# Designs tried in a protein design chat: miniprotein binders against a7ua95r516to809. Part 185

Target 1, 294 residues: a7ua95r516to809
Amino acid sequence: ASLSLLSISDLVPDLQFIFFWMSNAIEILYFIQQKSPAYMQTIELMDDKAGSKESLLSATISANEEAMTILEEVIMYTFQQCVYYITKTLYVVLPGLLDCNPFGTEPSSEQCRRAAGVCVCAVCVMPEAVRRVVSVFQTTSDLLQQYQVHSEIQSQMFAYLFFFTNVSLFNQLIDKGPARGWFQRSRVLQIQASVKILLDWAKGAGHNHLAQKFFAKFCSTVTILASPPQQLSQMSWKALCAEHPSLKPVQLHRILTQYQLMAELGPLPIWQPSSEDEAYIYRTVDLLESFENH
Short names: E, the ipSAE of ESMFold2; O, the ipSAE of OpenDDE; V2, 0.75 times the mean of E and O plus 0.25 times the DockQ between their complexes.

## First folded at step 14 (miniprotein)

Design dk10 (at its last look DockQ between E and O 0.93; V2 from the best seeds 0.82)
Fold by OpenDDE base, look of step 14:
Structure dk10 (fold): chain B 294 residues (1-294), chain A 95 residues (1-95)
Amino acid sequence: as target 1 above (294 residues)
Amino acid sequence: SLRKRAEELERKAQELKEKVEELRREAEEKGAPEEVEELLKYAEELAQAAKWLARLAEVALERGDPRLARLLLRAAKILLDLAEFLIKEAERMKE
C-alpha cells in the first residue's frame, strides 16, 4: 500500500503484536529484577556444605544479567518498531494540520456519521485534519493501556511522538510556510487553534508536561507569527530571544524576516540580532530541526 | 529451524516444571531443608518465564520476525539452563 493510503487503523493488527511482545518482555524483565535479589540472598544464606554455593551464586548472577540484557534489547527493538510504524502514519496526516481551517464547518467524520446520533464528544467536534492526528495518538494510548505497558515506556513513547510531531510541523512551517501562505495572520490563527486542540487532547490524556516541553518550538513560532504587527514591532531581538528560548537565533531571525515580508514592514532596527548572535543567524544548517537528535 | 528450537525449549520448560513438582514431593517426604523448596520455587518460576518466552518466539516466527524470535529464544535458553542448575542443586541438597 502506498504511504499515502496508510492509516493507523491499518497498522493496528501489526502494532498489537509488537505491543504484546514489548509488554511481555517488560513483565519478564521486571520479574527477574524483583526476584533475583531475593533468591541470591537465599543462596548466600545457604550452608556451604558442598562448596557449590559460590558457583551457584555466580551462575545465577551471570544468567540473570545476560537474560536482562537480552530482554532490554527486545524492549528496545519493539519500541523502535512501534515508533517506526506510528511515525509513518503521523508523516501522512501531519501536513493536513497546517492546512486545516478549524473554524469552518467540516462534515462530521464517517465514523460519527455511522453512529445513529450526532456524537458531540470532543473528538467528534474536531476538524477532520486534527482528528486524524489525534486518532494516531489516541490509538497509541489505547494500545499502551490495553497491553498494560509500563508507565515509563509510555512516557518515552509519547515524548518521542511529540518530538517527531514538533520537528515535522516546525520544519514544514519554516520551509513551506511562506510559499503556502501559512505566515498570513488568518492562516496562523487557524494553525494556532488546531494546535491548541491537539494540546488540549494531550492535557486530557495526562501528557501535558511532555506536550508543553516538546511542542515548545512550534508553539513559539506560531505565537510570534500570530502576534499583531503593532505589538511584535515593539519587541526587541533580546526580548524575543528571552521569551522564546526554544528558538535558535537563526530560526528566530528567519521567522522575523518572513514576518516582515508578509506584513510589508520595512527593516526594523529593533529586531537586529545582537553582536553575539550575529554569527549564528547565518548558520542555515541549524535552521531546520533534525530527527536524529532524539 | 527456529520453530523446532522454540518447540524444544517449550517442551524442556514443561519437563523442568514437572521435575520440580516431583522433587518437591520427595523433599517434603524426606524433610528436606526449606532452602530446597526455595530453589525449586525459583527454578519453577524461571521455567515458566522461559516457556512464555518460547511461546513469544513462536508468535514472532509466525509474524515473520526471526530476529525477534532468536532474541526471545536466547533468553529462554538462559533461564532454562539456570533452572536446570538450580534443580540439580536442589537434588543434591535433598540427599
Scores: ipSAE 0.813, ipTM 0.940, lowest interface PAE 0.5, mean pLDDT 91
Fold by ESMFold2, look of step 14:
Structure dk10 (fold): chain B 294 residues (1-294), chain A 95 residues (1-95)
Amino acid sequence: as target 1 above (294 residues)
Amino acid sequence: SLRKRAEELERKAQELKEKVEELRREAEEKGAPEEVEELLKYAEELAQAAKWLARLAEVALERGDPRLARLLLRAAKILLDLAEFLIKEAERMKE
């Protein structure tokens, strides 16, 4: 097992160099993709009295294609290195969100604890577990801005970080939730409040659409578990699938089973899976999510 | 070995940039064809990109990442060789 943990602040020097390489490789790739075609068209239109036009076009096309391929590999390599460092810290801090009580927690710093009644800093009022996660996202955002990384790459970075966060939280909730008591109603409401603080950060940071997309599975799970029994018991399997398309049949079935145990309900006829889904509710290989993207 | 290769590529890229700048001044003074000016402009931009890639590779070596440095130097060499080819063609067309 690991005997030491790295905070995101310990990794900033390494991340700074990786973003430096990435951003510069992107700029040079952009030059080749956007500017070189104009030069090639000029070559195509030139008078070929010396007989060198075909050789010039061939060399230019070949060199550009080879260089672009290599630069794409550089960008992919540096992106993967960033992901490696950042998700290593996320993996350590994310479990705390499931144990956090945001309603009764004192502000984390001594100075913020004394000023909690008048503090306007959102970070100062966050529970420590939420603050640790937000710090990773905020540091990543600050570095991407500092190195002027192309906006498409910034979006891809946060898409992956939110995807990773969703998978980590969902898998732990499903796998460890029964033993840890996370399906009790008071606990689910605490988890919901902690995630709302994180979603509010994402909205304020300009990533609301990505957070809505990539947190959907975990948020759907918590929404179902937080529902009052009288409301949830009136929703059929088909209605729940329509409301929560991010959940696979085996996942929805497991969530409803845990809800029934928590609420001390017997089997409900309206929660019987559709005939199309009945074949899939026992596929345990599909219960937990994969961190791999294909 | 990689460090010396990176320094050599950066030096060659700077030499080609300086050569292109001189050739562009000569082409403007003589009223050379637009095709020559375009080839020289392209070569200048390619040499600058190659120079920067070589410098990025030097930084990667300082940080202990020879895999990244090799990738950057391969791209630098490709762009620099193209720049050199364009310069030779521009000189042939001028004369």
Scores: ipSAE 0.759, ipTM 0.936, lowest interface PAE 0.5, mean pLDDT 85
Fold by ESMFold2-Fast, scan of step 14:
Structure dk10 (fold): chain B 294 residues (1-294), chain A 95 residues (1-95)
Amino acid sequence: as target 1 above (294 residues)
Amino acid sequence: SLRKRAEELERKAQELKEKVEELRREAEEKGAPEEVEELLKYAEELAQAAKWLARLAEVALERGDPRLARLLLRAAKILLDLAEFLIKEAERMKE
């Protein structure tokens, strides 16, 4: 059932209806929020006829609160449906991002164009795997715009999608990376370039702040792994913790251990955890990130 | 059935909107207080929102989501019940 869904395009018809319901429920909720205070004031200005004003006021407050609660349930239900289908699609396409090569030019001089005696050619291409991830984000953005979903809900949607992407990529890199050679410098640089394409897309879409916030852990990981040996060897454990506060001690220790092995930095541990952190580098239960929001 | 309920609520919303139009005319003829007109206007807006919700529920049923339809119909009924109450109070006040 779920394995038959290979593309975000396959989900568009279903997503269109979910966004349709979400957008309409939001509009009705906003209508109630905007109109209720004015009409409550109108009721307060009425002459009291043996308590009829108090009854009317009470009924109005109760009905508006109940209706708003149900509309919030509708919005949450449709929001969760969108998140479910979109993240299920992301989960399938995200691993490809860690294995693709964004460097390379088609073997064709036809890509070069420019006057003024200069030939300009694209050096980096968007790999199919990266294009599939970008397509999920772009389709989501297009649907939110098509159905005129309020910017606050759009921000919440991309906050969660970026959170999900960050956790998924981080966990895959840490758990599967050693066996798949993803910690090799050439592979890390490819991953960094692919991630930059996603971040550039987010910036262009107006979500730079959300991307900076929710990709922090994966970006810190890639930044450390891509660092030149001469630069990293100058940094203490404490300095690395300060530069990368999103990483837990066990996560930072795992990353630095892999870096040391791949960079062939010798037999001595260059980065020694502080006495306070020493116990935490052995907490393997904290190595991988949870998809749960605390 | 949920589909018949959605259709009934949509019809009831339309009937309440028509009733509001009638009562506003009567209130103007009797020189009723301004608050009466505001209550009738509020009732009309609530009936319109309820009609909207009932229509959304019909679409949800066509798409095979009865859970969503039930939520939308519950909201529609709450707004319609409030509109009906406001209309009854407006009728008393115009007198």
Scores: ipSAE 0.736, ipTM 0.928, lowest interface PAE 0.6, mean pLDDT 83
ESMFold2 (binder alone), look of step 14: mean pLDDT 87; pTM 0.868

Design dk11 (at its last look DockQ between E and O 0.95; V2 from the best seeds 0.83)
Fold by ESMFold2-Fast, scan of step 14:
Structure dk11 (fold): chain B 294 residues (1-294), chain A 95 residues (1-95)
Amino acid sequence: as target 1 above (294 residues)
Amino acid sequence: SLRKRAEELERKAQELKEKVEELRREAEEKGAPEEVEELLKYAEEMAQAAKWLARLAEIALERGDPRLARLLLRAAKILLDLAELLIKQAEKMKE
């Protein structure tokens, strides 16, 4: 089957082996790091009655260093494979998140009706497009737990997945948003609600700090686009730059230009770039984010 | 053949573990210095790690990943060579 037809569930058997190798390589690396120093000290302090103590110590240090380097290569290789397959699946499902309505009616939505003026919801309502994205994150979390991958590696994995999601969503919105109508206020509010579901999942999974850090650019973008025209028009370029430090000048300029067009604020731009930032506005290479960070 | 290499390294790791047990017995009989047991313990642990790396490499080959297998076997060989060196030193010192 094609990548576009694959769900995360279809990759689980292959991912299980990659996590298996990664987990075992980490365990062996930690074993060497923890045990070897004590043994090396024993060699260093032993009587040299049999000779060759100096040679043995040198060989031991060299072997440990070389073995640890190779194990780190194994860990990086398997980490990169996991990231590759997970992000390929994620990239296919992420556009659906930008083009779904989390306020839509589903069977479970009927269970979340108002009762005496209070909204009662016994079941979490989630659009299928959002569920597909959450399923990728949940399956990854489950596999990391199943193979008891060290918490530091787990954090690095989700840091990268959130980074990738942020870049993918930002690039999709900036590049394809005008043609897809995604800059319309009603659509932006739907996107914001969908992203909130992802952020809530991350919080529940213990990754709130990573989500806040790595979703900053996309969150700033939807925050600006969701702002009321009257309030946003009162802010200067300098104030907007200060409020959204994650956005580069060219990115902020593109977002504000689209906002002005969709909000029908007239033909003249309200937000003028500073003279210092103007030089960077036309650097097309800086408009879209790179996936090469981390 | 990477498969034959993996099987060879796994076999050699097991042989070294058996050699450690033999030498440990001899060292105990002769009242050898405590350092001999420490070297044998270290060698046994390195041989065990090498054995597991060789087994992981076999699984990698079965799954069609010879690049991963080569990395794992390279690590296994280094640890196996270290174990052998430690055993030789222990043998000299057990006297």
Scores: ipSAE 0.773, ipTM 0.943, lowest interface PAE 0.5, mean pLDDT 83
Fold by OpenDDE base, look of step 14:
Parts: structure tokens; sequence; C-alpha cells
Structure dk11 (fold): chain B 294 residues (1-294), chain A 95 residues (1-95)
């Protein structure tokens, strides 16, 4: 099946097995970690009648360490597989978020899969493009809960998924935004509303801190672009840098330059980068975010 | 084959569990030290974990992931070897 047709629902059967392996590996690892010290103490306190105590202890330590190392590798491997499949699905649905008009009365034609009828849940009232993105995250959450995956692993997974989402949305907005008209105020307000729905979901799902942290760059960009010209033109480069610390100088400069073009503003001396930042605004290599820097 | 190895490890794990139960009965009859029971319990738990890992490996093979299966089988083998060592120690101590 072409990547373009891949839905999270299509991946659920494969993901279930991966989560199953991951959860079980975590459980076994935890069991070894919790029980090993007590068993080692038992061996240490044994009478050394046969002179084999030290050898047994050494072998026990070695076996536990090696087993735990392999189990950690299993956990890491399964984690990476989950992330790989989930991010593929996100890659397909995220562009729709930028084109979404959340203020339009698009009839939510898709019945809530969870209810035999017209569901008015928060997800069902979402615009279709937003709902598709939320569905990926919700499915992930549901699977993590279903298989009782450790909370730390759950947090790490959502951290990465939010990171990926932020990078993807940010890069698309910066790269394609001008050509797609996403820098127009009306379109920016649509994007802002769509992102708010996503953030509200994340908050409701208990991931508020992670969402705020990892979406900071995209949110900052949208906030700047959503600002009225009268307000933004009064803010200095230094003030904008201070208010939006998640943006690199080159990124801020690009955003402001495109904003200026869109708003048909003349050159604004107040947006002139500081002497310290002047060298950095030309570092085009730093303009787009990297998926490798997680 | 990896499948045959998985089945063998699962069988071995079950054999070790049965051996533990046998030794537990013998230890009780002989009035062996409490440490013997603790070793046997540890061995049983390791054998059980190994059995589960072997089963997980079989599922991985069925799903077409031999890499995962190899990792799981390696861990299972380590735990089974440990169980065998614990059983051997328990056997010595019951006498």
Amino acid sequence: as target 1 above (294 residues)
Amino acid sequence: SLRKRAEELERKAQELKEKVEELRREAEEKGAPEEVEELLKYAEEMAQAAKWLARLAEIALERGDPRLARLLLRAAKILLDLAELLIKQAEKMKE
C-alpha cells in the first residue's frame, strides 16, 4: 500500500504485537531488577560448605547483567519499531493540519468509531484533519494503556512523537508556507486554532508539559505570524528573541522577513538583528529543524 | 532453525520447572535447609521467565521478525543456564 493511503488503523495489528513484546520485556526486566538483589543476598549468606558459593554468585551476577542488557535492547528495538510506524502515519496526516479550516462547518461525516451513533465527544467535533492527527496519538495512548506499558516509556514515546510533529509542522510551515499562503493572517489563525485543539487534547491526555515543551518552536512561529502588524512592528529584534527563545536567529529572521513581505511592510529597522546575531541569521543550515537532534 | 531452538528452550524450561518440583519434595522429606527452597524458587522463576521469552520469540518468528526472536532466545538461554546452576547448587545442599 502506498504511504499516502496508510492509516493508523491499518498499522494497529502490527503495533499490537510490538507493544506486546515491549511490555513483556519491560515486565521481565523489572522482575529481574527487583528480585536479583534479594537472591544475591541469599547466595551470599549461604554456608560455603561446598566452596561453590563464590562461583555461583559470580555466575548469577553475570547472568542477570547480561539478561538485563539484552532485554534493554529488546525494549529499545521495539520502541524504535513503534516510533517508526507511528511517525510514518503522522507524516501522512500532518500536512492536512496546516490546510485545515477549523472554523468551517465541514460535516463530520465520519461516525465516532467508539459509539453506535452521533457522538459529540471532543474528538468527534474536531475538524477532520485535526481528528486524523489526534487519532494517531489517541491510538498510541490506547495501545500503551492496553498493554500496561511503563509510564516512563510512555512519556518517552510521546516526547518523541511531539518532537517529530513539531519538526514536521515547523519545517513545512517555513519551507512551503509562503507558497501555500500559510503566512496570511487568516490562514495563520486557522493553523493556530487547529494546533490549540491538538494541545488541548494533549493536556486532557496528561501530556501538557511535554506538549508545551516540544511544540514551543512551532507555537512561537504561529504566535508571531498571528500577531497584528501594528503590534509586531513595535517589537524589537531583541524583544522577539527574548519572547521566543525556542527560535534560532536565522529562523526568527526568516519568519520576520516573510511576515514583512506578506504584510507589505517596508524595511523595519527595529527588526534589525543585533551585531551578535548578525552572523547567525545567514546560517541557512540551521533554518530547518533536524529529525536527528532528538 | 530459530523455531526449533525456541521450542527446545521452551521444553527445557518446562523440564527445569518439573525438576524444581521434584527437588522441592525431596528437600522437604530430607529436612533440607531453607536456603535450598530459596534457590529452587529462584530457579523456578528464572525458568518461567525463560519459557515466556521463548514463547515471545516464537511469536516474533511467526510475525517475521527473526532479529527480535534471536534477542529473546538469547535472553531465555541465559536465564535457563542460571536456573540450571541454581538447581545444581540446591541438589548439593540437600544432601
Scores: ipSAE 0.833, ipTM 0.948, lowest interface PAE 0.5, mean pLDDT 91
Fold by ESMFold2, look of step 14:
Structure dk11 (fold): chain B 294 residues (1-294), chain A 95 residues (1-95)
Amino acid sequence: as target 1 above (294 residues)
Amino acid sequence: SLRKRAEELERKAQELKEKVEELRREAEEKGAPEEVEELLKYAEEMAQAAKWLARLAEIALERGDPRLARLLLRAAKILLDLAELLIKQAEKMKE
């Protein structure tokens, strides 16, 4: 099967119009919300010699409410369209993060370090798979800034994009990880480095808090799998649950099972689920996340 | 057709803007009550917003999104009808 190349740059013309409509709808909605109280106060206080003040006030309230409702629908519609286009490209490019090697060739690593002008020992090479994902986020950020979209809407956009990213990466890792060898420690370290590049982008773009919140499940998974056996084997089930509250019991159990296999540890007594969690570690319906679940 | 409705709403919005600008000028010159100026200012702002929404709807039709265009035109019509009502009230108060 040939993978189609869904580039965000191919979608920019459509996104530009959608962001334009969204931004204009937001500005008009804000205008109505901020100005109408003063104008309605004027109407309430005017002299009602002709007996039409109450009819005018009622009509003005009704018009403002209906217009604001419609504009909210426009904003929601255009927001959903932006998310649809953007996540369509993310869906295609995100799996590549799980297969790439950010430590690639040493020349790429040295070029990245030299380009920074000072040694940043945690700096990883940006392979094409990571660059494709960053390009989607960066293009989205640039468009939101270009059209001066209200900051609350920008945050909601990236909250959803990071949520989508987490669900996509987590589900693929959990579902396909055994067959793809993604649970091998060397591979997990590569995945961890790739995700670090995304987190660094989010921090530089002013979205660190959203990335920390919405990547928590995937990051917890990778953190556990990347941990040295001597360190992790000292942690009980209860301690691991407390340290990684974003993981459901079935998810944590699956991750620990894969860790035991790859680290050649066998079942560990301290990783036995608590009595209250025993019923939930086999709920395979809870293993994967929904793209519509928050 | 939806395109004809968008063009009509934009034209009507522009006509109301021009009418309000004329009425505001006249009211200012004649020293009309503050409430008349406030109603006319409100009407002018609503007519301008309606014009922009109608223009946005025309662009949505050119891009093949009649659902978005219908939403924008409904909002434009509401604001334009409000502008007309405000103008009528201001004209009554000027009398």
Scores: ipSAE 0.748, ipTM 0.926, lowest interface PAE 0.6, mean pLDDT 84
ESMFold2 (binder alone), look of step 14: mean pLDDT 87; pTM 0.859

Design dk12 (at its last look DockQ between E and O 0.96; V2 from the best seeds 0.84)
Fold by ESMFold2, look of step 14:
Structure dk12 (fold): chain B 294 residues (1-294), chain A 95 residues (1-95)
Amino acid sequence: as target 1 above (294 residues)
Amino acid sequence: SLRKRAEELERKAQELKEKVEELRREAEEKGSPEEVEELLKYAEEMAQAAKWLARLAEIALERGDPRLARLLLRAAKILLDLAELLIKEAERMKE
């Protein structure tokens, strides 16, 4: 039944309860942490005529530590539940980013397409596929703020959601791109524009640093594929590795191979991997990213 | 069942909270040492937290999450036991 969820709005009631428990567990944990030192000092300063002070102090320390440990488990459990439901929604909507056209088909769309780095005209409307992804992120942000979830946990939530988004988009592009025509230049430029809209959302939401960090692999891929042949053909393997450190040798090699096919370029000697990387360019086990292993 | 356990812990937490409030009024009237007042305040706050945790567990059971409820009840029990210990020590010192 969770696989059949088509919209984040269907999940909101369930997410509201999960964030409710998370927020309350955080508040109780904080309460114990803030109160414990003063009360422990009171116990330390008590007259110990019965000789029970050390036993009381030990029992109090143990109780506080165990309760806080359990509350941390509650917070972690509820965090994982949120991530599970939200990423199931993302899994359904993310593929559409690779197929959509953010530029439209009218003559004014060509002018808007040239300015796509900054959408400054009313004609450049957010595509439905992009809107669905943004809706997941925006709804998550709204719920986190509604329940006043601690800012550090909000950042961890979006770090994971951006990581998941990057892995999903990168894997699909690499794995399905040849069959879907996603390496054609017009398609790459459309993908680049769609991702720009998503990155602009992240910047406006205060998550720019996280988005830049966790989208690096996918963005590097699109940047290489969008590069003019005259410019890219002048960059050596070593220079490309330095410009795009998020890409593994096998990934960079595959991207350059697809670029050569799309641009109808012959082999380029300066794209030959270094001696150190030559052992790694055929490690197909490293080609796709793991949703857990990063 | 977990529901019966959650209801029991919430009831016990409320009973201890009421007992602590009475003991705090008595300690204030008698001019008891500040240490007694601080221990009773600590016990009251722990009982209140335990009550809230038990209520959160009841909600988790209503939503079909017994794993979450068990965690919340374990925390509630620990804080409730601490409240009882603090009350015992405060009563000893009040005499």
Scores: ipSAE 0.760, ipTM 0.932, lowest interface PAE 0.5, mean pLDDT 85
Fold by OpenDDE base, look of step 14:
Structure dk12 (fold): chain B 294 residues (1-294), chain A 95 residues (1-95)
Amino acid sequence: as target 1 above (294 residues)
Amino acid sequence: SLRKRAEELERKAQELKEKVEELRREAEEKGSPEEVEELLKYAEEMAQAAKWLARLAEIALERGDPRLARLLLRAAKILLDLAELLIKEAERMKE
């Protein structure tokens, strides 16, 4: 199947097995970690009549360590597989988020799969493009809960998915935004509203802190672009840097220059980068975010 | 084959569990030290974990992931070897 036709629902059967292996590996690892100290103590307290105690203890320690190492590798492998499949789905649906008009009467044509009738749940009232993104996260959450995956692994999963989402949305906005008209105020307000729906979902799902942390760069960009020209033109480079610390100087400079062009503002001396930042605004390699740094 | 190895490990795990039960009965009859029961319990738990890992490996093979299967089988083997050592020690202590 072409990547363009891939839905999260199509991946659920494969993901279920991966989560199953991951959950079981975590459980066995935890069991070994919790039980091994007690068993080692038992061996240590044994009467060493035959001089085999030390050998048994050594073998026990070695076996437990090796088994735990392999299980950690299994967990890491299955985690990576989950991320791989889920991010493929995100890659397909995320561009729709930037083109979404949440204020439009999109026909809520897709019936909530859970209800035979008109469902008025928060997900069902979402714009279709937002709902598709939320559906990926919700499906992931549901699977993690279904297989009772350890909370730390759940947090790591969502951290990565939010990171990926932020990088993807940010890079698309910076790279294609001017050409797609996403820097127009009306379009920016649509994007801002769509992102708010996503963030509200994340908050409701218990991932508020992670969402705030990992979406900071995209949210900062949208916030700047959503600012009225009269307000933004009164803010200095230094003030903007301080207010939006998640943005690199080169990124902020790019956003402001594109904003200036869109708003038909002349060059604004107040937005002139500091002497300290002047060297960094030309580092185009730092303009787009990397997927490798996570 | 990996499948044959998985089946062998699962069988071995079951055999070790049965051996534990046999030794537990013998230890009780002989009035063996409590440490023998503790070793046998540990061996049983390791054998059970190994059995699960072997089963997980079989599923991985069925799903076309031999890499995952190999990892799971490796872990299973380590735990089974440990179980065997514990059983041997328990046998020695029972005498």
Scores: ipSAE 0.832, ipTM 0.948, lowest interface PAE 0.5, mean pLDDT 91
Fold by ESMFold2-Fast, scan of step 14:
Structure dk12 (fold): chain B 294 residues (1-294), chain A 95 residues (1-95)
Amino acid sequence: as target 1 above (294 residues)
Amino acid sequence: SLRKRAEELERKAQELKEKVEELRREAEEKGSPEEVEELLKYAEEMAQAAKWLARLAEIALERGDPRLARLLLRAAKILLDLAELLIKEAERMKE
């Protein structure tokens, strides 16, 4: 329906060239790193009859260091280009994750399955919105493997993509969630199930540690919002801070305030901030996450 | 301008590779020290890397990325200058 919506598949030809340059720059960098020590040793062991040995060694060291620095800059540049195009695509598809229902599309769908006697238990299905996000991650993984990009660079790529996804989802939920009804418990449970699909994909792809680290803030937020009122009302501010260390005081305070509104709890706050955190709950500049890598 | 620069560096890299083969033959004929062959081998490998970087820069220009092309050409030039220096030292030692 929207011609402005770019598919990750539309970017594959451009991404292939960027991965091609990155892969070649990495290979040349490794070549220089591997060959340089042996050749410098050869120069060092040369008979210095002409008095030029020190000059040659110095020039060789300087040239290798300069070339490696520029190649590292090429790798960084191509890495940033990949990140730019991939995150631009993610930015378009991520909001759909907050609006989709992985427990089934409609009540009529559930009744149809029961009447047919096919399934008794409701199971999560991958919504189109979640499939689009997974497709971006899978395509990135496929390209990294196709061009044999070293595992360290692969890990750095997914660290950033998970960081970007976490920041985007967290900021959307906090900023637009109240107006969009996303803080309603039924909607939060749908969001939690959708995020679980992304985390399961990451685990299957070998990136479980990165996903746990970089999705921590959004996962903490959804976990709090999905908590039963009886359970959450028994937890102190200190207990919540200890259980959710990724959340800043202002963020935790905003989440709990939204929870109280949705759960129809009393007008007085149940969770009193600690004296240490009291000054920080009003730091509105810290409410939304920065897209700058931490 | 950048395309001519890339073509120039690719051509110079090829010329240096050809000069390495000529000097290798002369060094073998004269019974030159083993270190001469090691320097020529190093120069040849640096020239080959520079040639490939210059070709990558041409592709970057064809794809509309002059910033990437400039980085690749800077790296190519440094490796070419190193190859040329190594060839000059090998030529001195040959004798």
Scores: ipSAE 0.757, ipTM 0.940, lowest interface PAE 0.5, mean pLDDT 84
ESMFold2 (binder alone), look of step 14: mean pLDDT 88; pTM 0.873
ESMFold2, look of step 16: ipSAE 0.760; ipTM 0.932
ESMFold2 (binder alone), look of step 16: mean pLDDT 88; pTM 0.870
OpenDDE base, look of step 16: ipSAE 0.831; ipTM 0.947

